# VHH binders against Profilin-1 (pfn-1), part 28

Target 1, 132 residues: Profilin-1 (pfn-1), of Caenorhabditis elegans (q9xw16)
Amino acid sequence: MSGWNAYIDTMTAAAPSIKRCAIVGAADGSVWARTEADNVFKASEEELKTFVALFNDVTQVPAKGADIEGVHYVVPRTEESLIFGKKENTGFFAVKTKSAVLIAVYEGPNEVAAQVRKAVESMQTYLNNAGY

## First folded at step 18 (VHH)

Design vi19 (from vg84 with S103E S105E)
Fold by ESMFold2, fold request of step 19:
Structure vi19 (fold): chain B 132 residues (1-132), chain A 122 residues (1-122)
Amino acid sequence: as target 1 above (132 residues)
Amino acid sequence: EVQLVESGGGLVQAGGSLRLFCAASGFTFSDYSMAWLRQAPGKRREWVALISYAGDYDYADSVKDRFTISRDNAKNTVSLQMNSLKPEDTAIYFCAAFDSFDEGETYDYDYWGQGTQVTVSS
């Protein structure tokens, strides 16, 4: 999993508003990499298993929201492989690749959300092209 | 023309209650997630509550258990019931609409009301 940590650094550098992020297995939510040290991504394995299963039908997510790191997010928008959640002045974007889910938790006003989405979608494209 | 019109504000004593209403017109209300935000004098607007187009909702921690957001798609309204009001709740309260099906890359609110004043006296 040591090579996966570089992708965490790439996403956080691309969008400074990202405060925590992770790459987890799409089938079971197993953690492949995450922010650590001063900004630890603290989701439990059971929480992540539930979270990645949301991608089985993203159209159901706005009715129930999403929980990550013990925080409930209202989900006002989803797309085929993308979930956007909001809580106060924070939010997340999660995108699914062939075998992984990328999760980025950000802080800031709504204006920063586009930069965060661009960062995670660029990585989504890269990993899909690499077979992940 | 799109309109969001807030009402129900006023002066109330601490511990009291108010119910705010937001009447929406000029767009497909059921496609929008709706929020209440507030702005106290000299401060930035802050998020109070959000209800998705499909009905999930949440609140800022500072108002949780005191405020209740609800929506009525048949009447194109969103409401905010505010109980146990505190002087810190004094602000202009704004209704805002977020297009849940926008394919663009914008994630800001599409429409804002003009606001309604809530003043909570100690």
Scores: ipSAE 0.750, ipTM 0.891, lowest interface PAE 0.9, mean pLDDT 92
Fold by OpenDDE, fold request of step 19:
Formats: sequence, structure tokens, C-alpha cells
Structure vi19 (fold): chain B 132 residues (1-132), chain A 122 residues (1-122)
Amino acid sequence: as target 1 above (132 residues)
Amino acid sequence: EVQLVESGGGLVQAGGSLRLFCAASGFTFSDYSMAWLRQAPGKRREWVALISYAGDYDYADSVKDRFTISRDNAKNTVSLQMNSLKPEDTAIYFCAAFDSFDEGETYDYDYWGQGTQVTVSS
């Protein structure tokens, strides 16, 4: 699954404000790839299993928020295949493909969020077209 | 016309309490997540608390267990109960609204109040 690491690199290169990111299985939250070294994505398997299940009904997520890496995020916005979380000067975008969930945790002012979204959605589109 | 009007600020001694209110008009309040931010003298504006349109909330670490954010959709208001106030809490406090259903390209707050001064004396 070394090929999935390249997709991590693509997203992080497209949005410098991304601190950590991961590609996980949409069905079970299994980690396919994640940022390593100084920016290790540290969500547990159990946490990721719970997280990917949020996409079963995204309309309920704003009422309860989302937890990633032991941190709680308020979720002010969701779309059919997208969850957006906020916490102080950090946030995350999670997008769902046919078989995966892409998660990008970023740091910075609100203005950086748009670039992060574009990065993960670009990858979302690529993977969907590839059948993943 | 969109308006956010803060109230409830003032002078209080350390350890005291204040309750801030933000009254909203001119937009569909229930579709917006609401935040409180503050700006102390010589410092940048910082995030204090956020409550989603659906009622989930979180706080900056510096105010956790002391501040409580709440909203009343029937009255189009968001509140910030501030207990155990410290001199470091001195700032202008702003309420801001975040459109939770806009598919636009911006992720900043759409509307801002003028702010209310909170001064905590030692």
C-alpha cells in the first residue's frame, strides 16, 4: 500500500497548512496511509472506526461534533461526503470517497481552510475516478 | 439588514462573573454556528468559544471550565457566562456568526458584532 503514501504527499504539498492527514477505509477506519515523521497522524483504530461511521448520517454530526486524535472538534458544516471541524486555530476536513475517508488536520487562521478543502477534494475526485 | 449586538460587558473584580449576550437580526439565526472571540490590548483576536447551529460546543483551553456558551434560537441570542474571571480575561468580546449551510469558498465568520468591553481588575 506504499502507493497510498504518495497521495498523502500530494495533499500535504497542495496545502502547507495541513499538519497531519490520513487515508482510511470507509468501512472500518483501517489506516491505508498517514503522515509520518514529525507530523504523525495518531488517531487510534477504534477512534477511526467511530469517525468513519459519522458519514452514515452527516446531518447528525453538528449536534455531537467529532473526535480525532483524542481532540474534540465542533462541526459547523457538513455536506453529503464532507465533514468540517473547527477548534481555535485548528480544524479538519474529512471527505468520503467510494471506499475511503480522507482526513486532513490543519492549523492556521480561517483563511487557510479553503486551500485545505481544495486539496482533499481534489484527491477525492481523483480517487473516485480511479474507482476508490 | 444584518446586526449582531453584544451586551453585558463591564468592570468586575477578579473572581467575579459576567454574562454576555449577543442579539442577532437580519438573517436566519438557526442556520448559523455562533462564536465568541476576544481581543486584549496589544494582542491578536483569539477564539474563545464556538457553538454549532445544532448545539455542540467547545472552548479555548484558557477558558475551559470557567466559561459557558449557550444559544436560544427562539430569541436569536447567543450567551457567554463567564465565571471565575481573571485579569487576563480583560478584552473586547465579539460575537460572530458562521454560515453552516453555505457551499461557498470562504470559511471565515460572515457577520460580526461591534464588541463589548470586559475589564477584570486584580
Scores: ipSAE 0.895, ipTM 0.938, lowest interface PAE 0.4, mean pLDDT 94
Fold by ESMFold2, look of step 18:
Structure vi19 (fold): chain B 132 residues (1-132), chain A 122 residues (1-122)
Amino acid sequence: as target 1 above (132 residues)
Amino acid sequence: EVQLVESGGGLVQAGGSLRLFCAASGFTFSDYSMAWLRQAPGKRREWVALISYAGDYDYADSVKDRFTISRDNAKNTVSLQMNSLKPEDTAIYFCAAFDSFDEGETYDYDYWGQGTQVTVSS
């Protein structure tokens, strides 16, 4: 349990533009870890269950968008295990591992998005290699 | 050569309406998500609306319920219907294109128009 919080710290340290992030179960959206305190990740378990199910067919996501923390994001790009969403000066990257979905919500101009993506994809690779 | 050409701007009285158009050429329009951004004098450029290549869309909170974005893949156009205009909407409006199928690491707009001026008189 405490180990999952370390992964949150790793992602936020790798990309300081990440303001909130979470690791949730891929099957049910249950929260394994998330940013807390002043930057609490607020998505409900009901919302997260709907969100992780988007990975069952990422090709349909750009037509629907995605909701996180009650915010609608337009999704202009997906990949097999990655969803990218935009709203004003914020955005998110979400990536799926064998067992989890990593979600990072960032703020800043589009130039910071590549750093955020690399932070979540590095963790995705690590968790997949560890069997998660 | 890739081109995005905005049109439909002008001077309008507060409460009025304008419809902006962006004509695209030189790329496969249906693979791109399209955005409208604006820049008012002395302010940073801000996101106004985005429509994905597959049709989902949303708006900045300041224009929600007043502006409507739409796209026409047959005509290679994206448009912005702007109703109930306010002096605060005065800005240069830019059309921008985002390659939704790019495998690269950049997540910035690939192409920009020159912009069209919208001026809303009080």
Scores: ipSAE 0.768, ipTM 0.897, lowest interface PAE 0.8, mean pLDDT 92
Fold by OpenDDE, look of step 18:
Structure vi19 (fold): chain B 132 residues (1-132), chain A 122 residues (1-122)
Amino acid sequence: as target 1 above (132 residues)
Amino acid sequence: EVQLVESGGGLVQAGGSLRLFCAASGFTFSDYSMAWLRQAPGKRREWVALISYAGDYDYADSVKDRFTISRDNAKNTVSLQMNSLKPEDTAIYFCAAFDSFDEGETYDYDYWGQGTQVTVSS
């Protein structure tokens, strides 16, 4: 489990706008790793269980949005393995791997969103190739 | 030609109400999430409200419980009902469209209106 913290650090470092990250089990929302200390990812496992279940049918997510860390995000865009949420000057990207969901919460203008997506998708690709 | 045209702005006293409208044309409105943003003099443009193409919505904390965003796909319009207006709500209000199905790498709003002035006096 401790090895997953390295991936959190990698994602956080990849985009300065990324503030909090988590790697959770795709099946049950169990936390494998998360940002801690000053930027602690605060979503409960119960909330994460609900969140990862959104990937079972991403087409329905824009109608109901997504909640992370007690915050509601409007979800204007989804793909098969991607959920994108917006709220004020914040947002999140969540991507699904074979066995995990990667979540990155970011702060900044819309222009930073592309970089955040690249960061999480890069990790997604790496983990998928590694069998996770 | 893509157009977003805002209307409904004006001068109102504190505590009053306004309803803004945005009429869209030139694109498939139902495929876009719609947002209202505002910019006060000397301040950065700020997010006010967003409604997804599927109807989920949210608000900035500063306007929550006072403003209501809605859309009518049949008429290609998005509206912003603003109640209990405050002087700090004074700004140019912009309607913006976000492509919900774009496979590109851009996550900014695709289209903008010209804006409508809202002035709330004390």
Scores: ipSAE 0.867, ipTM 0.925, lowest interface PAE 0.4, mean pLDDT 94
Fold by ESMFold2, fold request of step 19:
Structure vi19 (fold): chain B 132 residues (1-132), chain A 122 residues (1-122)
Amino acid sequence: as target 1 above (132 residues)
Amino acid sequence: EVQLVESGGGLVQAGGSLRLFCAASGFTFSDYSMAWLRQAPGKRREWVALISYAGDYDYADSVKDRFTISRDNAKNTVSLQMNSLKPEDTAIYFCAAFDSFDEGETYDYDYWGQGTQVTVSS
């Protein structure tokens, strides 16, 4: 396993509602690390390439939504380096660092969303400070 | 005072159609993403459809291809066209609003309507 897998473990431990997550290259969507085993993060290379390109202009994303793992999410809120999507009782947070995009897919009531965001943004800050 | 007021519910025969409306007042409607949720007796409230402030939308798998959500920012309304209704669609339907530009840490709906009953007879 790569050393990047430790960051996956850190995020999932910080917010147990995260069911799958990944760290992917911001330029091309290449997978640096992802949830494995029982909850494999299964987005295709082509899907991830399209997904990371959303960060080129997050203001356009609420009009078209986002697809991850073959699931369409409505995006009711974005921020400069953050995309939030919803589908039924699931959702995702994605944040961009200097060179990567962190993606966390969660399940649960709306109360868990803030905790998921905090876990992902804490890692975003750490990776940015480390030059990634 | 913020209000969301649903209308258009009632009794319909299975296979029929019904259109729900939600009229909004007391907030800047165009800044909100809007949803329909429903609650059947003995069940949890479930998500039916969501339309973002910018117009993207999606549906629960159980109603896909039968229901259509739309919004009219000029009239401050969101609607739900329900076709090919089944007894399983019987529920109280709620309109809800989500502030798409809120910088707070909560991700719950900010406003809810009182609900409108839809009853589908076989």
Scores: ipSAE 0.721, ipTM 0.881, lowest interface PAE 1.0, mean pLDDT 91
Fold by OpenDDE, fold request of step 19:
Structure vi19 (fold): chain B 132 residues (1-132), chain A 122 residues (1-122)
Amino acid sequence: as target 1 above (132 residues)
Amino acid sequence: EVQLVESGGGLVQAGGSLRLFCAASGFTFSDYSMAWLRQAPGKRREWVALISYAGDYDYADSVKDRFTISRDNAKNTVSLQMNSLKPEDTAIYFCAAFDSFDEGETYDYDYWGQGTQVTVSS
C-alpha cells in the first residue's frame, strides 16, 4: 500500500494541473491507492467497478461517456489503453496497465492536457515494465 | 479549406430562445467532437457544451437544463438550442472541433468558427 501511495504522489507532482489521482485494480476497480486529504479522490467502489469495465471496449465509451466521483465526463477520445474525458476546465486521463487502471483528474485549459497524459503514460510504462 | 460557420445569433429578451447552428466543411465531420464556447466582454472564454463524435454530451453548470446541444452528421452541423435565456448569457458564441482520432499530440480544438453574437436584454 505504501508503495502505491508513492506512485500517486509521483503522478500528482508531475504537473500542477493534476489535482488528484487513483490507482485501481483493472479487474474489479478495487482501490490500491488514491489522493487523500484536501484533494481526496472520492469515487466509490461501485463507480470504479463500472469505470474499469469501460476498458473492455474503449470504442464504445465516447457514446456513453464516463462517470468519476459522481461527475459525468464526455469522452471525446479513446485509445487502446487510454480514456480521455472532458468537462469545462477539468478532465481526466485514465490508462490501463497489465493489472491496474491509473486515473488522473486535472484542472486547466486544454493546453495542460498533454502534460497530464505524459504523466500517466510515464507511470503506465513504469508499472508495465514492473509487471503490474 | 476548413470552415466552421456559426449562425442564429441575435438580440432576444430575457426568457426568450435562440437556436445556434454551426456548419462544418473541409474535414471529416463525423470524426470530430464538437463544442460550443462563449466569451463575454472582459471575461475569459468559457466552455458551454460538448458533444462527442459518438453522441454523448454535457453542459456547463450555468447552462444545464436550459441549453441543448445536438449534431447532424449527414448535414455536417452542430446546433445549440438556447432556452430561458438570461442577460448573463450575452456573449460571442464559438463553434469548435476536436479531432477525436488524433494520435494524441494535442488536446486543443483544431478548428474554430468566427463566432456569432448573442445578446440577451433584461
Scores: ipSAE 0.914, ipTM 0.952, lowest interface PAE 0.4, mean pLDDT 95

Design vi21 (from vg84 with S103Q S105D)
Fold by ESMFold2, fold request of step 19:
Structure vi21 (fold): chain B 132 residues (1-132), chain A 122 residues (1-122)
Amino acid sequence: as target 1 above (132 residues)
Amino acid sequence: EVQLVESGGGLVQAGGSLRLFCAASGFTFSDYSMAWLRQAPGKRREWVALISYAGDYDYADSVKDRFTISRDNAKNTVSLQMNSLKPEDTAIYFCAAFDSFDQGDTYDYDYWGQGTQVTVSS
């Protein structure tokens, strides 16, 4: 979906630590948009279907972690519509809207995580207000 | 007062094993995710292992299959079993705690131990 690419650009511009991101359907993990070219978001269809289903009960996610692009992330914190995962010097934030899940994979120490979260939550709020 | 106290460091020959312990007090241990980090001379501090408050865990690629993190919520401890040690594992090892239920916009570790030295001789 070409119209969704602008939202990818907005998130990556808001937080330079974001290296890859995607907008996927909350029901099935279908890719609506993703970073392309040099920083292609390469999660498989099966992986994304499993990933979005984590939002069915975020309280169970810290016990099992999350996999994206073949990388396992420990999930030390979740909120009702947010999952935070960590692996070495990388991590992700994922947030759920009414219809979608926004995923941002970043590189950097824990200190940069707040800017990444703010970028995805701002978009989450915008999309929810727009009915998505 | 919050305390994290590491123990179990020392000098060991390459190929040997050590077990580090971190004893925690002054906070609700079961609400925290726990990590081991290390810093070698002249290097930046690096992530070694993380275990979530609910028990999932992972390791830096350089130590995977050799190190094992575990926690005991009844004793308020986290440990790091280190097998097949290499000279490259020589570092000060730090225990750190991350408040998994903090909603205050911080993502750095809340508490750190003083560290324990591990020295692996060739």
Scores: ipSAE 0.751, ipTM 0.889, lowest interface PAE 0.9, mean pLDDT 91
Fold by OpenDDE, look of step 18:
Structure vi21 (fold): chain B 132 residues (1-132), chain A 122 residues (1-122)
Amino acid sequence: as target 1 above (132 residues)
Amino acid sequence: EVQLVESGGGLVQAGGSLRLFCAASGFTFSDYSMAWLRQAPGKRREWVALISYAGDYDYADSVKDRFTISRDNAKNTVSLQMNSLKPEDTAIYFCAAFDSFDQGDTYDYDYWGQGTQVTVSS
């Protein structure tokens, strides 16, 4: 297991509602690590390339939403390095580090969203401090 | 005072149509994403549709191609056109508002309407 896989495990363990995660290159959407086995993160690299490009102008994202794993999410909230999407009882948080984008897809009621955000932001902070 | 007031509910036969309205007041409507949710007897409240403050929208799979969500920022209203209604659409329908510019850690809806009953008979 690569070092990046350990970070995936850390995020998935941080919040029970988190189902799938990925760490991808911020520049090109290349997959560095992702959940596998029963909870495979299935987004293609082409899709991820489009996704990470959303961070070039997050203010435009709520107008067009975001697609992950072939699923369209409405994005009601963005911050400089954060994109939040909703779809029925699911959603995602994506945060940007110096060189990566962390994506966590979660399942549950709205109440779990705060915990999911904390999980990905904790990893964001760690990776930023590590130079990534 | 913040208010969300739903209207347009009622009794309709299967295959019929209803249009729900939600009138908002007491907050900056254009800064909020708006959602419709519903709760049937004995069931959990479920997501129906969401439209962002910027106009992107989506639907639950169960209502896709039958329901249409729209908003009018000039009138502070969000609507739900419901076509081809089915008995399983019977529920109390709620309008909810989500602050799209909050910098805190709240990701639940900020405001709720009182709900409007929709009953679809077979």
Scores: ipSAE 0.866, ipTM 0.927, lowest interface PAE 0.4, mean pLDDT 94
Fold by OpenDDE, fold request of step 19:
Order: structure tokens, then C-alpha cells, then sequence
Structure vi21 (fold): chain B 132 residues (1-132), chain A 122 residues (1-122)
């Protein structure tokens, strides 16, 4: 799974606001890769299992929010394959590929959010084309 | 015309309570997540609370367990009950609306109120 770490690096490097990322299995929340070391992505696989299940019906997510790394995020917007969470000056974008969920946690003003989305969606497109 | 009008601000002693209201008009309120933000003198605007269009909510750590956000879609209002107020809560409080169904890539608040002053004295 060392190859997946490169994708983590790519997403993290896409914008300074992106602090940590994870690539997990869409079916079970298993961690394929995640930010390590200083800005480690801390979510447990148990938590991630619950998280990825949110994509089974994204329309319900705004009513209950999403928890990542023990932090609760209000989810003010979802799309078919996207969940956007918000907390103070932080947030996350999660997007679903054919077989994975990509998560990027960011810090910054609302203005940086669009760039974060583009980063994860770019990876989403790449992985989808690659069959993942 | 889109309007967000805050009310309920004022002067209160430390430990006191205020309830802020934000009345919305001119847009489909139920499609918007609503936030309260505040700006103290010389400080950055900070996030206080957010309630999604579907009713989930959260707070800044600094106000958690003291403030309560709620919304009434029938009345197009969002409220902020502020208890156990502290001098550091002194700020202009703003109501803001986030379009939860925007198809674009805008993740800022679409509409803002003019703000209401909250002053907590020692």
C-alpha cells in the first residue's frame, strides 16, 4: 500500500490549508493510506467504518453530521459522492470513488474550501479512471 | 430582497443571559444552514455556532455548553441562547446563511446580517 502514500502526499501538497488526508475502503473503512507523522490522520478504522457508511445515503448526513478523529462536524452540504463538513476554521471534504473514500481535513477560512474540494476531486477522478 | 436581521443584543452583566434572534426573508430559509459568528474589537471574526438545514449543530469550544443554537423554519428564524455570559463574549454577533444546495463551488456564507452588539460587563 506504499503506492497509496504518494496519493496522500499529492492531496496534502495541493493546498497549504490541507492538513491531513486519508484514503480508505468505501466498503469497510479500512485504511489504505493516511497522513503520518506530524499531522497524522487519527481516525480509527471503527470510526471510519461508520464514516464511509454515510455515503450509503448522503442526504441523511446533514441531519446527523459526521465524526472524524473524534471531532464532530456539521455537514451543511452533500452531493452524490461528496460530504462537506465544517467546524470553526476547519472542515473536511470527503469524496467517494468506485472503491474508496478520500478524506481531506483542512484549516482556514471559507475561501480555501473550494481549493480543497478541487484537490480531492482531482484525486477522485484519477482513481476512478484507474479503476479504484 | 434578501434580509437577515439580528436582534436581542444589549448590555448584560457577567453570568447573565441573552437570546439573539435572526429573522430571515427573501430566500428559501429551509435550504440554508445558518451560522452565528462574532467579532470582538481588535479580533478576527470567529465562528460561534452552526446549524445545518437539517438540524444538526455544533459550537465553538469557547461557547460550548453555554450557548444554544436553534432554528424555526416555520418562522424563518435562527436563535442563539447565550447563558453564563463572560466579558470575553463581548462582540458584534452576526447571523449568516449558507446555501446548502448550491451547485457551485462557493463555501462562504451567502448572506449576512448587519450584526447586533453584545456587551458583557464585569
Amino acid sequence: as target 1 above (132 residues)
Amino acid sequence: EVQLVESGGGLVQAGGSLRLFCAASGFTFSDYSMAWLRQAPGKRREWVALISYAGDYDYADSVKDRFTISRDNAKNTVSLQMNSLKPEDTAIYFCAAFDSFDQGDTYDYDYWGQGTQVTVSS
Scores: ipSAE 0.921, ipTM 0.957, lowest interface PAE 0.4, mean pLDDT 96
Fold by ESMFold2, fold request of step 19:
Structure vi21 (fold): chain B 132 residues (1-132), chain A 122 residues (1-122)
Amino acid sequence: as target 1 above (132 residues)
Amino acid sequence: EVQLVESGGGLVQAGGSLRLFCAASGFTFSDYSMAWLRQAPGKRREWVALISYAGDYDYADSVKDRFTISRDNAKNTVSLQMNSLKPEDTAIYFCAAFDSFDQGDTYDYDYWGQGTQVTVSS
């Protein structure tokens, strides 16, 4: 049983537009925690391994996009530790900490994206300060 | 002055094709990701296609095998080739631009065109 599930609950409570999220290891994409039950986060192990490697050079991500849960996202913007992807009326934010990548998949128009970013960045800051 | 100007819309029979163009001016086009959206009468605006500033692209599932987005950074244009058109493709089509290098607090499109009407008849 992982104690990381409380952090999943914190992010989803902070931004209701988040429908699925996960905390995965930055080195290998191993799942530390994820949304379950009605909103299961379904990314495969191999997909997550490829996904976290995008953070090795975020400047190259807009040319190839990102795949998560079998969905291709166009990535119109990145920052050093952040990737933003879009597909139809959905999107994701992913942020990297020292040891982990936080992934939040949201539904809604672009106007909700700022709430999602704030939720994942707040957790990013918390985990970094805790040494993760 | 920033402008996005769509063209190429019109009336076409089902099964036909149209090519939409969006001409951009007043900003560094190569720094922007470009999208096509559409709004049918009585419906909300929906995403049709997006092409990143670096060339990756994707489509709404309902148009994926029929529409092709492309960009020409030398001419500051983005286009949408629409094949096998159906009556449900009838809409006003909008070009929109997203600043890919802005690190501000906005994630909506920065610029919009006025739209071009596409009408597909049976």
Scores: ipSAE 0.779, ipTM 0.899, lowest interface PAE 0.8, mean pLDDT 92
Fold by ESMFold2, fold request of step 19:
Structure vi21 (fold): chain B 132 residues (1-132), chain A 122 residues (1-122)
Amino acid sequence: as target 1 above (132 residues)
Amino acid sequence: EVQLVESGGGLVQAGGSLRLFCAASGFTFSDYSMAWLRQAPGKRREWVALISYAGDYDYADSVKDRFTISRDNAKNTVSLQMNSLKPEDTAIYFCAAFDSFDQGDTYDYDYWGQGTQVTVSS
């Protein structure tokens, strides 16, 4: 936990509805940190490479959706550095920093989504300011 | 005035089919992602299907392969074809709209219909 894992803990503490999250490299999807143990973030290397490439043109994502951990999410909204996906009573927010993509998968009704977004965007801002 | 009006509900025997329609007015329909949700007696409202403004879609696992969502931007409608209906599909079905281009802090649906009752008897 000397480095990147502390940021995982910060995000999950900030929004309890986050069940799994990860920090992955923006260029290749390599996992820098993730939730472990009982709530392992288990997306494959190939899936993550495809996922981070969505940020090359977020305007195309609502037509295709996004797959994370073998689950398809409909993407009803994107912003320049943010993708929001939905599946049943779950969803995700993903944000891009200079070097990384932060992914948070949450469970709960739509009313919890704003807190999840705030947690990942706070970390996005912190990492961008730190040069990542 | 924004309106979402559901229709097509009714009583049907298990194994049967129904097609629900949602007619939308008062907003730019093509900018919205559209959903069907349902609420069974004594249960919480649950997501059934979502179709993005750009055409991707998915379903709750419990209805996948039996239900089909589609939209018609020229007619401002979204529909839900429900096949192989089961008693557990009994619920009030709601059409809902999500502004895909809103930059606000909320992520809930902006508009809701009044719902249409679907009752599946054995």
Scores: ipSAE 0.770, ipTM 0.895, lowest interface PAE 0.8, mean pLDDT 91
Fold by OpenDDE, fold request of step 19:
Formats: sequence, C-alpha cells, structure tokens
Structure vi21 (fold): chain B 132 residues (1-132), chain A 122 residues (1-122)
Amino acid sequence: as target 1 above (132 residues)
Amino acid sequence: EVQLVESGGGLVQAGGSLRLFCAASGFTFSDYSMAWLRQAPGKRREWVALISYAGDYDYADSVKDRFTISRDNAKNTVSLQMNSLKPEDTAIYFCAAFDSFDQGDTYDYDYWGQGTQVTVSS
C-alpha cells in the first residue's frame, strides 16, 4: 500500500526524534506501512496483534505495560485512543483511528515526546476525517 | 506543598546492598508513576527505574537483576532495593514523579527530590 507509506514519511518528517514508525490494522495488527531502510520497524505480526488489542481496554495497560519489537515499555499514561510508553531515553506513542493504530517509537529526552505526540495525533485526525 | 524526600543512601563496599526510600507529600501519590534516576560525577543524569501508578515496572539494562523498584501507596513511598552494588553505581539518586493523568502536553517529571548520595567503594 504505497499510499500508506507516504503517511509514514509525513509523521517521521514532522518529528525527527521518531526512530521507527508503523501503521497497522486496528482489528488484527496487520502491517499497512512501516519505516524501512535504516530504521526498520521490526515488531512481529504476533506482537502487533497483541498490541492493538490493548486498545480494547486502555485503562488496564498501565498495570501490565506494552511490548514492541521485543522490548517492554512501562506505560505511565493512557487516554481513550492513546497509549504512551517509556523506557530510558526511548518511548512510544500509539494512537487509534477508526480502522488503524499508529505507532511511533522515539529516542531522546522527555522534551521530545510532545512533538512525537503531535505528529501521530495530526495523522490520527487526518485519517479519521478520511474515514480510516 | 509538594515534597519528595529521598533517604537510605550512604557508603557501601562493592557487592553490598542499600535500600533507598522516597517519601512523597502534597499530591495524590496514587495518580503518579514514580521513577528513580541517578547522576554520577561528570555524567549526565540517567534513568534507573520506573514504576507506573498501576504497578508495572522496568529498569535500565545496567541495573537489571540487581535493583528492585517498589511502591507503597498507603505510605506514599517508592523504594529502590539495590543489591550487588558496583563502583559504577556511585551517584546521586533522585526520585521523580510523573503525573499519569495529566491530559496536557507535558511528558517530563513534575516533581523531583533533592537526591541522596550513594557511594560504592571497590
């Protein structure tokens, strides 16, 4: 899906601290697009299936955390359609649209997190308005 | 008034153990995820451990299997059990609080302690 790759580029351009990024199906975790080349998003299909299921009840996620690419993240904050994970100088934002989950893994100090969130939420809004 | 007060630091020989405590007051402790960070001489402050408000936790690779973070919401405390200490663990250790229910755009720690010195001699 070449069109979805453009959305990956849009998010990574909007937040340079994003190291890896993916757009996956909200129902099954199938990969629609992901960062490639030097920053390949490497989460397995099984991991992603489990990950997207976290959005069925985000209030429970802080108690168990989230795993992405074989790495465990503590989740200190969730919102209705958002999961924020943290590990050392890395973290992730995952947001849910009508039919997709956007995942952005970032690296940097805590100050970069706001820009990452803005990037993924901007895409979230765009996709929701487009019916996705 | 918000306060985070660390205790339990000191001088210990390599291979020894210490238990750090952080006592919190002035905010709803149960709504905050708590972290331990440390700063060694000449080095930047680094993340050591984090425990969510709901009890999930993780550690820096350098302290995995040696340190244990825990919290007691009834006492408004977070603890760091440090075993098998190494000279490289020498640092000022800080506890910090992260508001887990803030809907704003702040993803830094909201409150910090003054720190407690941990010195591990070889």
Scores: ipSAE 0.918, ipTM 0.955, lowest interface PAE 0.4, mean pLDDT 95

